# Ledger of designs, part 34: VH-VL binders against Protein RESPONSE TO ABA AND SALT 1 (RAS1)

Target 1, 230 residues: Protein RESPONSE TO ABA AND SALT 1 (RAS1), of Arabidopsis thaliana (Mouse-ear cress) (o04515)
Amino acid sequence: MPNTSSSQSFTIFVDGWLIRHRYFVEQLMCASSLDETNRISLEEQQSLVAQFLSHCLQYYQEKFASVSLAGDNVFTFFCPPWFNSYAKLILWVGDFKPSLVFKLTEVSVADLTRHQKDRISSLKSETRRKEREVMRDFALVQQSVADPPVMLAARRVGAVGMVDGEETDLEEAMEVLKAGMAAAMNNADQLRCSTVGKVVEILTPPQAIKVLRTIGQLHLRLRDRDQERA
Below, E stands for the ipSAE of ESMFold2; O stands for the ipSAE of OpenDDE; V2 stands for 0.75 times the mean of E and O plus 0.25 times the DockQ between their complexes.

## First folded at step 10 (VH-VL)

Design k24 (from k21 with heavy chain I111V, light chain S93H; framework fv_ramucirumab; at its last look DockQ between E and O 0.88; V2 from the best seeds 0.00; counts 0 for: pae E 2.9 > 2)
Fold by ESMFold2, look of step 10:
Structure k24 (fold): chain C 230 residues (1-230), chain A 122 residues (1-122), chain B 107 residues (1-107)
Amino acid sequence: as target 1 above (230 residues)
Amino acid sequence: EVQLVQSGGGLVKPGGSLRLSCAASGFTFDDYAMNWVRQAPGKGLEWVSGISWNSGYTYYADSVKGRFTISRDNAKNSLYLQMNSLRAEDTAVYYCAKGDTYYLFESAFDVWGQGTMVTVSS
Amino acid sequence: DIQMTQSPSSVSASIGDRVTITCRASQGIYSWLGWYQQKPGKAPKLLIYDASSRQSGVPSRFSGSGSGTYFTLTISSLQAEDFAVYFCQQAYHFPLTFGGGTKVDIK
């Protein structure tokens, strides 16, 4: 099975990334709890936002590289071992749904201006349209490949009596599925990065810090080990 | 008609300063991120700086950090680049460029100013 | 920083030819790539955004494709007004960066 080890290499990367993530969440929490008198400068707030976004981009850049090399390993990215059992129930294409950020913004920020609300509403519509496109494209790839019972039956027929061409048909179908899964993952990740970045740039730095704190805390909770909760 | 009109270029000695201006018309200026892009004579394009719709976020190329300051005045529909501690390698045509949306990343530059020449020499 | 490498640096072509220009990113940029045309003494002009979306007013002979690290701009039937320099530009990560350019000349 080629490329099965790439998901294990990415899992090790996530361990180190998560250590850095806890550090950033701590800084976001500190910055968001300060009174007006003690607030860090606007320049420092901008820097913290940029650093956290860069930290998040590092995760997705490493993921992009790992998925591109995955081969059969791409299936692991749809049910990732680096998420806990609770998180796996709510995943969308292997990670959080992009439009979740709008709900997190609503609960994190109380002082949106009307112009900010209008821009967020427009972005939400755009994001939901793109989410549907990702799902539609992936569903079409799944339709192009026989469901598991059909593929299992085809393998059983081939094992009993070998017929040239049937093995090639199954291999072609599996390659189409792997390519479609990788494409869906990359499109979903692109939308995740796009949506968070766009929301941040609609907000002021103080508002963005509150939203990114909430996102960061959620990401930690989605990766908490099940052992502590069992 | 969307239009960007630039001013403020010229000849300056190394170590000097200039302020570039870019006046916008034909669109709601504060709906868009804005950028500066430069092109040295006979060379390719280099992004210099960008600013978000509300000035909440500014970004700079490493070659100009600490020396250049981007700003905007949404009431005057104007974008500025304050250029300090100028060096010979800053010699270029400078373009202001409109992003196609509120935010800087993912941005396409759909409208460009006419360009203004900045020459840094003894 | 994300390096954008264009190929070829120059191409000589005749009116009616199909011309393909490539752009490679040093790391994945999804589909956040633009293509620009620039004629001497003029500002660049946006042709393609989001790797494959044609800007309003751009002729249908221009098309873009690609995602990830490899992108192409194709001019399906070159016309006299298409002789220019073409640049790709990534919009994924700061600093935003351009390719080195591809000059399309007449034979």
Scores: ipSAE 0.504, ipTM 0.779, lowest interface PAE 2.9, mean pLDDT 85
Fold by OpenDDE, look of step 10:
Structure k24 (fold): chain C 230 residues (1-230), chain A 122 residues (1-122), chain B 107 residues (1-107)
Amino acid sequence: as target 1 above (230 residues)
Amino acid sequence: EVQLVQSGGGLVKPGGSLRLSCAASGFTFDDYAMNWVRQAPGKGLEWVSGISWNSGYTYYADSVKGRFTISRDNAKNSLYLQMNSLRAEDTAVYYCAKGDTYYLFESAFDVWGQGTMVTVSS
Amino acid sequence: DIQMTQSPSSVSASIGDRVTITCRASQGIYSWLGWYQQKPGKAPKLLIYDASSRQSGVPSRFSGSGSGTYFTLTISSLQAEDFAVYFCQQAYHFPLTFGGGTKVDIK
C-alpha cells in the first residue's frame, strides 16, 4: 500500500519544484525592478504571470494527488516536514492562510485604483467567509475523533480481545476521518489557489508581478531550512 | 435580458483572415471575463480563447496561439476574435461565452451567443 | 493539458429513467467543473457549476457531485426535453478543456 510513500514522494517533488520556483522568483524580481523605460512588453509580463501561476498550480495538483493517496499519512500534510519551524507557526490547514494574500498585496502594490480596492475588499470578505467555513468543517471532522466508536476503539487499543467486527468498525471510522481531513485540506488548497488567481486578475500585469514576487519569496522562506541556522 | 449577439464569420480560403464580433447586453460587461469556444461539425466543444475583464490577461489554446487574437471594447460592450492564417481544421461554429464569475479563473460559461459558422475551404 | 474523459459516450434511456454521466479529469481539479447541455443546432447551456451548484432556472432533477478527479451528473427522472448531448468542462488550468460529450438518446 503506497501509504508511507505519498508524503515522501511529495517531498521529493517539492525539492525539484523549488529549483524551478527559485528561477521564477528571480525572473519576477527582475521584472518588478524595471523602470517604465525598460519594462518588458505586456505580452512578456502576461506570459511570466501565467507561467508562475501554472507553476504554483502544479504544486497543488501534486499535493492533491499525494493527499488522495496518503491514507494514514494524510496527517503529515497538516504539519508538513517540508516546512521550516517558522512556517509551522503560521500554518493554516497545512499551508498559508488564503487571506494572507491580501496583506501581501497591500505591501506590494501602492498604486491600486479605487475600483481595484473595491474588488479586493469584496474578495477579501468572501475569502474570509470561506476560511471560516473551511475551519468549521475541519473542526467537525476533528470532533468526530471523540465520537464513541473511535473512543471505544482507542480504549481497546492493545487489548487482546478486540472482536473482528470491532476492528472493522474502527477501520471504517478511521477511513471516514481521513477522508474528512483530506477533504478539508483540498478545500483549503482550492481557496488558496482561487484567492491568488482572483487577486492577480484584479491587478494589472505589473502589479501582479510584484505580488507574485512577494508570494514566491514567502514560499522560499517557508521551506528554507538554512534559515533556521541563522 | 442578458444576451450575447454574434456577427462575422463566413467562408474563407486557407491562409485567409476573419474577424468575429460579439455584442453584450443586459449585464455589466466590464465585470466579467469573456471567452470564445468552437465546435467543429459533429464534434465536441473546444475552448479557443479567454480575456479578463480589463484585457489585462489573455489566454489561448495551443491550436490557435499566434494566429488568433482576442480583444474587447468595454465602452462598446463588445468582444472580438481576430483570426489570421486560417486552416481547414479551424472550420467550426464559434461561440462567444460569458464567464459566470468576475474572473476568468474558475469560470464556467453561463451565457452563450447564438454561434457563428466559420468555414475554411479551398 | 488536463484531459476530461466522459462515460458513457452514449446512453439510451426512457422517460422517467435515472441517468448518470461521469467525467474524469487526468489531474485533480478540486471542484472547478461545469456541466453543459447542448441540443442540436443550439448553443450549450450551463447546468451545473463548481461541480455541484445548480445554475438558476435548471430543474431540480439535475444534480452534480464529485471533487478532485471524479465527477457525476445525474438526471433523477429523465424528461422528454432532456434528450441532448452533455459536456463537462474543467476551469482549473489553462487551456480550459471539455469532455468528449455524452449523448442521451431515447430508447
Scores: ipSAE 0.737, ipTM 0.880, lowest interface PAE 0.8, mean pLDDT 91
ESMFold2 (binder alone), look of step 10: mean pLDDT 93; pTM 0.947

## First folded at step 11 (VH-VL)

Design k25 (from k23 with heavy chain S107T; framework fv_ramucirumab; at its last look DockQ between E and O 0.72; V2 from the best seeds 0.80)
Fold by OpenDDE, look of step 11:
Structure k25 (fold): chain C 230 residues (1-230), chain A 122 residues (1-122), chain B 107 residues (1-107)
Amino acid sequence: as target 1 above (230 residues)
Amino acid sequence: EVQLVQSGGGLVKPGGSLRLSCAASGFTFDDYAMNWVRQAPGKGLEWVSGISWNSGYTYYADSVKGRFTISRDNAKNSLYLQMNSLRAEDTAVYYCAKGDTHYLFETAFDVWGQGTMVTVSS
Amino acid sequence: DIQMTQSPSSVSASIGDRVTITCRASQGIYSWLGWYQQKPGKAPKLLIYDASSRQSGVPSRFSGSGSGTYFTLTISSLQAEDFAVYFCQQAYYFPLTFGGGTKVDIK
């Protein structure tokens, strides 16, 4: 099955990405420290924020490219081998739920201004609305598995097999399903990036660093397989 | 009425400095990101710089990075562009532009200033 | 940087004509594209935001469509006041970038 090789490509990317990610998380940890010895300039904080956001964006760009350009199996991203069991419990359309960022913000930043709280509240409402939209689209794609070509194929599994032309129909149906799934995932990824970016802009650089640290640490926890052995 | 009124600009020699100002009215200034866009004579539009609502984040085009500084005073409803080390290629009409959202990205520019001409010539 | 390529660079049309302008992005920008109209000696005016949303006060003859890397601005029936230069702008990546512009002239 040619689809196994493409999944390997993204997996390889993730391994390298995680090395860089760990480095960034360490930087964010240092930058967020209350210790004056680790204090960095505002400009450096801004730079660190920008670099980390770019790093995160790269992940989703590569994810999209792997599915849309390289022809990787989109289904792999709904049960990623690079995620631990815990991560699989909290997966929403292939990754963390965008609105999770608000909870992470709440636990990371204690000194939000009233104005910031109001903006975050508004953004939260918008994000939740968009999440529902993504879920609707995703649900439609999921329901397509009940379409005749797929159902006929399912009924024939273990029986006489596919009749002439049915294999083609099934293949076409599967391509439509995959395309729909990829589109939904892409929309979800966009929403993830957008939400994080907007939260960052609502916050001061020091506040943003705290949130991004938490996000970064979460990603590491989601991908750490060694935690399953404990 | 929502309005942006620009001031500053003029003629300057290469290597010189200018400061542009943009006064906002008719909207809550600190709710929006602000931008500078320029247009060389007979040419297209070029985004120059953007600043977040609280000045926490600034972005620059590579062509002006290190030479230009965007800033804002929310108490005065004012946007500024400090231009240093000016070059002939910086000659353009400069526009201040309001984002239609709170954010620097994923936004369109729904309100523009009248423009200010900056000429850099020996 | 994201390159925005507009086509055509200029178009001559008559009153009542349908005019279509295309904008292509070098990378996917989802729906984060704006269209602007600029008349001589004036600041640009926002026509369309988010690829297809018409700005308040903009006539219904203006419409935007597209997503990803391919976008279009359509004037369904050109009016005398529509002769101008039009620009697309991506709002997804920094630096923000504009297309090269399309001049709509009277035939």
Scores: ipSAE 0.835, ipTM 0.920, lowest interface PAE 0.6, mean pLDDT 92
Fold by ESMFold2, look of step 11:
Structure k25 (fold): chain C 230 residues (1-230), chain A 122 residues (1-122), chain B 107 residues (1-107)
Amino acid sequence: as target 1 above (230 residues)
Amino acid sequence: EVQLVQSGGGLVKPGGSLRLSCAASGFTFDDYAMNWVRQAPGKGLEWVSGISWNSGYTYYADSVKGRFTISRDNAKNSLYLQMNSLRAEDTAVYYCAKGDTHYLFETAFDVWGQGTMVTVSS
Amino acid sequence: DIQMTQSPSSVSASIGDRVTITCRASQGIYSWLGWYQQKPGKAPKLLIYDASSRQSGVPSRFSGSGSGTYFTLTISSLQAEDFAVYFCQQAYYFPLTFGGGTKVDIK
């Protein structure tokens, strides 16, 4: 029977989310372009940062829910339709790589203190190690289901009665892979949220607005309709 | 030895003000976000407020927003909570707390002050 | 706000019993959850951070598990000093919130 899959429901959510996202990026652009005499208060800047982060967390909360219910559609999150064709070629576990935020900070902020630089350097090392752990854990899942000895060992376990022969072994392997894919996606998203939030907290609100503007503009570029094949 | 030593507190009438202090030692205070957590007598724990390492970000529970102000003085390794327009329902033991991470989020509170009682009654 | 629902609210148990306390979040919080023990008249003490990592100095009989929306704290063999109130706490986003607590009493 035809129904709305979790990936289709998430695509619909993203359409609505992008409308608000464009508005927030405009607010970040305005706030970062004001001169000294017209700049909004530090309290207002902190509020804008908090609102934008909350907006981004809504995206990841909805994604978390959708991935947990994905079943067979978990594969779609690794090549997601809510990104344009060129963006799909550079994704890491279905979205931006967490360590990208450090490069975006470097190009967006010119006035980091030594203390901020030291903290960012430490966070960068921690983030890269966690990126490797996510990939290692997922690679081990892939290896375990593709390993012929695992399949042969599974076939030696007892089975009586009328059981689907070849399909049962494949179904078990696919369920292990789907669970591993969902776990990899959730771990990657957790690291994305962790890394952006920590970088923002290291920065002052004025600095964070510049970085979040750059991140927000990138997100729009990755999700805009393809103009390349017009 | 990592320690948080609190002072302040006491009895105040509704509408009054108090300022709580928390002195830190044994760790690099200005690398860590700091928090206030309260517990009404016989009740559970309620997070009240948090402040980032450089005071760039402050957060408040809705029940205290606009009335309480969190601040820190990194030169003195001290955390403060200014409480204005106090109400009877603010009566609680107030704890300052340090997280196991440097941050306001993704953190659990691994060091707590001894607690100070604030009583608001007519 | 993220609501944290603990169960049970209380449990009576004997020394040597296995005790399991659960905590459910109203939305996904990844693994960003802590568990605390509190004895009368004292500040809470951190037991578990990051859902499953044991704090230094905490006995190995305490273990945490879970991710997303469902979490457990297990005491594998209850000791006399474990009679206390236990709280979970989410660290996902503000306001940070605690569960309502679970009182573990001697039977």
Scores: ipSAE 0.816, ipTM 0.920, lowest interface PAE 0.7, mean pLDDT 88
ESMFold2 (binder alone), look of step 11: mean pLDDT 92; pTM 0.949

Design k26 (from k23 with heavy chain Y59W; framework fv_ramucirumab; at its last look DockQ between E and O 0.77; V2 from the best seeds 0.76)
Fold by ESMFold2, look of step 11:
Structure k26 (fold): chain C 230 residues (1-230), chain A 122 residues (1-122), chain B 107 residues (1-107)
Amino acid sequence: as target 1 above (230 residues)
Amino acid sequence: EVQLVQSGGGLVKPGGSLRLSCAASGFTFDDYAMNWVRQAPGKGLEWVSGISWNSGYTWYADSVKGRFTISRDNAKNSLYLQMNSLRAEDTAVYYCAKGDTHYLFESAFDVWGQGTMVTVSS
Amino acid sequence: DIQMTQSPSSVSASIGDRVTITCRASQGIYSWLGWYQQKPGKAPKLLIYDASSRQSGVPSRFSGSGSGTYFTLTISSLQAEDFAVYFCQQAYYFPLTFGGGTKVDIK
């Protein structure tokens, strides 16, 4: 195994992944721009959708492995260096909010059937409920550890010597927080993958290509701006 | 009641073809992805193919890709598997299956057909 | 392909015993795992979906747990009708794959 931290190893992975991502975004743009006489077959369109989804799953597969090994490094996945400065300010649990895909679908697809609209509406409601559950569960973890560390800080300000055992209590609280952060991120990522995959499956391949193109282009813009010293 | 009733199957020589059918009742068929799963005699389960609710996406195990074609007719509440270029290794009981969700992924198979035997031998 | 490794391959047990079956995925699959029971000559029957949710009509003695790469099915007090083969199945990505099975036999 390389002698690097899991978050450094993942950053190297992301560099290679972004090269492949640009390739796929170009393929999605090309497929969505062809007129009907030159349009690739439905089977080819499905294949492109499948390849892009597999590419996206590789990112989350590697992230899962990296977070599982990270231990003390889990905090860097909540403010990831592989996002630009603007993106970091708007992240939800270390990445984009799952329900963003519904807005991207609305702007990318003009020809949803009534049946598709009904299914998307139901999925949107379910996704928003699960987003609230992730936030509620993480907030409870944060609350459970915040009160003891606050009291430790108050005792230090009071200039009274530390009571025996208080350093161990802080260490235990940090381990609970790390576990809670990892769980919240895993649940958030599961919801992200679930939501995008379900939206794609509700759509036809031509419709999905338009949505995935928009998602892919957004990903590039929110990672590329800091790589130019802008 | 939710039910999947299979038909088709039988004995065929290598290189032959068969078409399996699966008739659904008791649920809104066109909201659900559908799957085929097979089990060789005395062996475990192998997923064979899946199809999305509107046929927009079809997936195949590598062992059958190019030889088998999954399809559905939502007006008839029916799922099909066209099996061409059959080999001895395709000998199995074939089941159609419905997921517990509407989707191909993130689903376990909550309703199964009764199974149809396909035997490929010279 | 996501490989599902199931253990043990067989177990002999008596009525009333607690039986635990494990399933390991070759990569993270979140909670997208199902457990099935199959009796001789019959189609598989879904017991557990989403790793831990019991299917309607399944007795409460069956429970599932796990997330990520490690999952368990537990039968808390084995009954005569529970002697069967049990399979896990991942629903994370294609091809969908099953574990090799665990045969639970009467001692």
Scores: ipSAE 0.767, ipTM 0.898, lowest interface PAE 1.0, mean pLDDT 86
Fold by OpenDDE, look of step 11:
Structure k26 (fold): chain C 230 residues (1-230), chain A 122 residues (1-122), chain B 107 residues (1-107)
Amino acid sequence: as target 1 above (230 residues)
Amino acid sequence: EVQLVQSGGGLVKPGGSLRLSCAASGFTFDDYAMNWVRQAPGKGLEWVSGISWNSGYTWYADSVKGRFTISRDNAKNSLYLQMNSLRAEDTAVYYCAKGDTHYLFESAFDVWGQGTMVTVSS
Amino acid sequence: DIQMTQSPSSVSASIGDRVTITCRASQGIYSWLGWYQQKPGKAPKLLIYDASSRQSGVPSRFSGSGSGTYFTLTISSLQAEDFAVYFCQQAYYFPLTFGGGTKVDIK
């Protein structure tokens, strides 16, 4: 099945991406340190935030490109080989749930102003609404698996084979399913990016650095296979 | 009524400096990101700069980066654009533009100032 | 930078005509596109935001559609006051960028 080669391209990308990601996380850690010796200027903080956001955006851009342009199997992203078992438990439409950022913000930032809290609360409500929308769309796609072409094929598994034309019908149905899944994932990814970006804009650069550090660290934990042995 | 009133601008020599101001009224100023957009004579619109609600983040077009500085005073409901090292190509009508959301990105510009002409000429 | 390509650059139409303007983005911007109307000597006016949402006070004859990289602004029945220049703007990537504009002239 030729689809195994396409998943390799994104995997290769992720390996390089992770190297850069580790570097960014280290920088964020240093920048968030209370040690005066590690303090960077406000401009440098802003730059670091921007660079990290760009880095994160690149991940989802490449993810989209791999599926839409390179023809990678979208299903790979719903059970990513690069995620550990723990990560698989918390996956929402191929990655972390967008609203998780709010919890991460809560644990990362202790000095939110009332105004910031109000804005975060509003954003949280909006994000949750959009999550529900994404889930509805995603659920519709999932339900399509029960459509006749797919079900007929499933029933014939182990039987004498597909009748002429049924294979084409199944292939078409699978393409529709894949397209729907890709669309849902893309919407979810957009929401992830949007939510992080908006949270960052609500926060001061020092606060944002703390949140982004936490997010960055989480991503590393989700990909660390050695944690499965612990 | 939601309104943006601009001031400043004028004629300046190459290498000179100008400061544009934009006074906001009719809305909670610090709830919105603010932007500057310019339009050269007979040309299209060009986004110049944006600033977050709390001034925590600023963005610039490459064409003005290092020369222009966007700032705001929320207590005065005012937006500013400091323009240094002005060039002939900076000649344009400059507009103050309000974002339609709290955020600088993923926002349209729902309110515009009347525009201020900046002419850079020897 | 994201390039926004508008087409056509100009269109001549009569009152009552259907006018369609297109905007293409060099990269996917989802639905983060705005449409503006600008009359001579005036500031731009927001018509459509989020690709298809009509701004308050904008006549129903204006509609926006599209997502990803391809967007359209449609004036279903052109009125005398609609002769102007129209711009699209992407709001997803920095720097924010506008299309080159489309001039709608009277035939």
Scores: ipSAE 0.749, ipTM 0.878, lowest interface PAE 0.7, mean pLDDT 91
ESMFold2 (binder alone), look of step 11: mean pLDDT 93; pTM 0.948

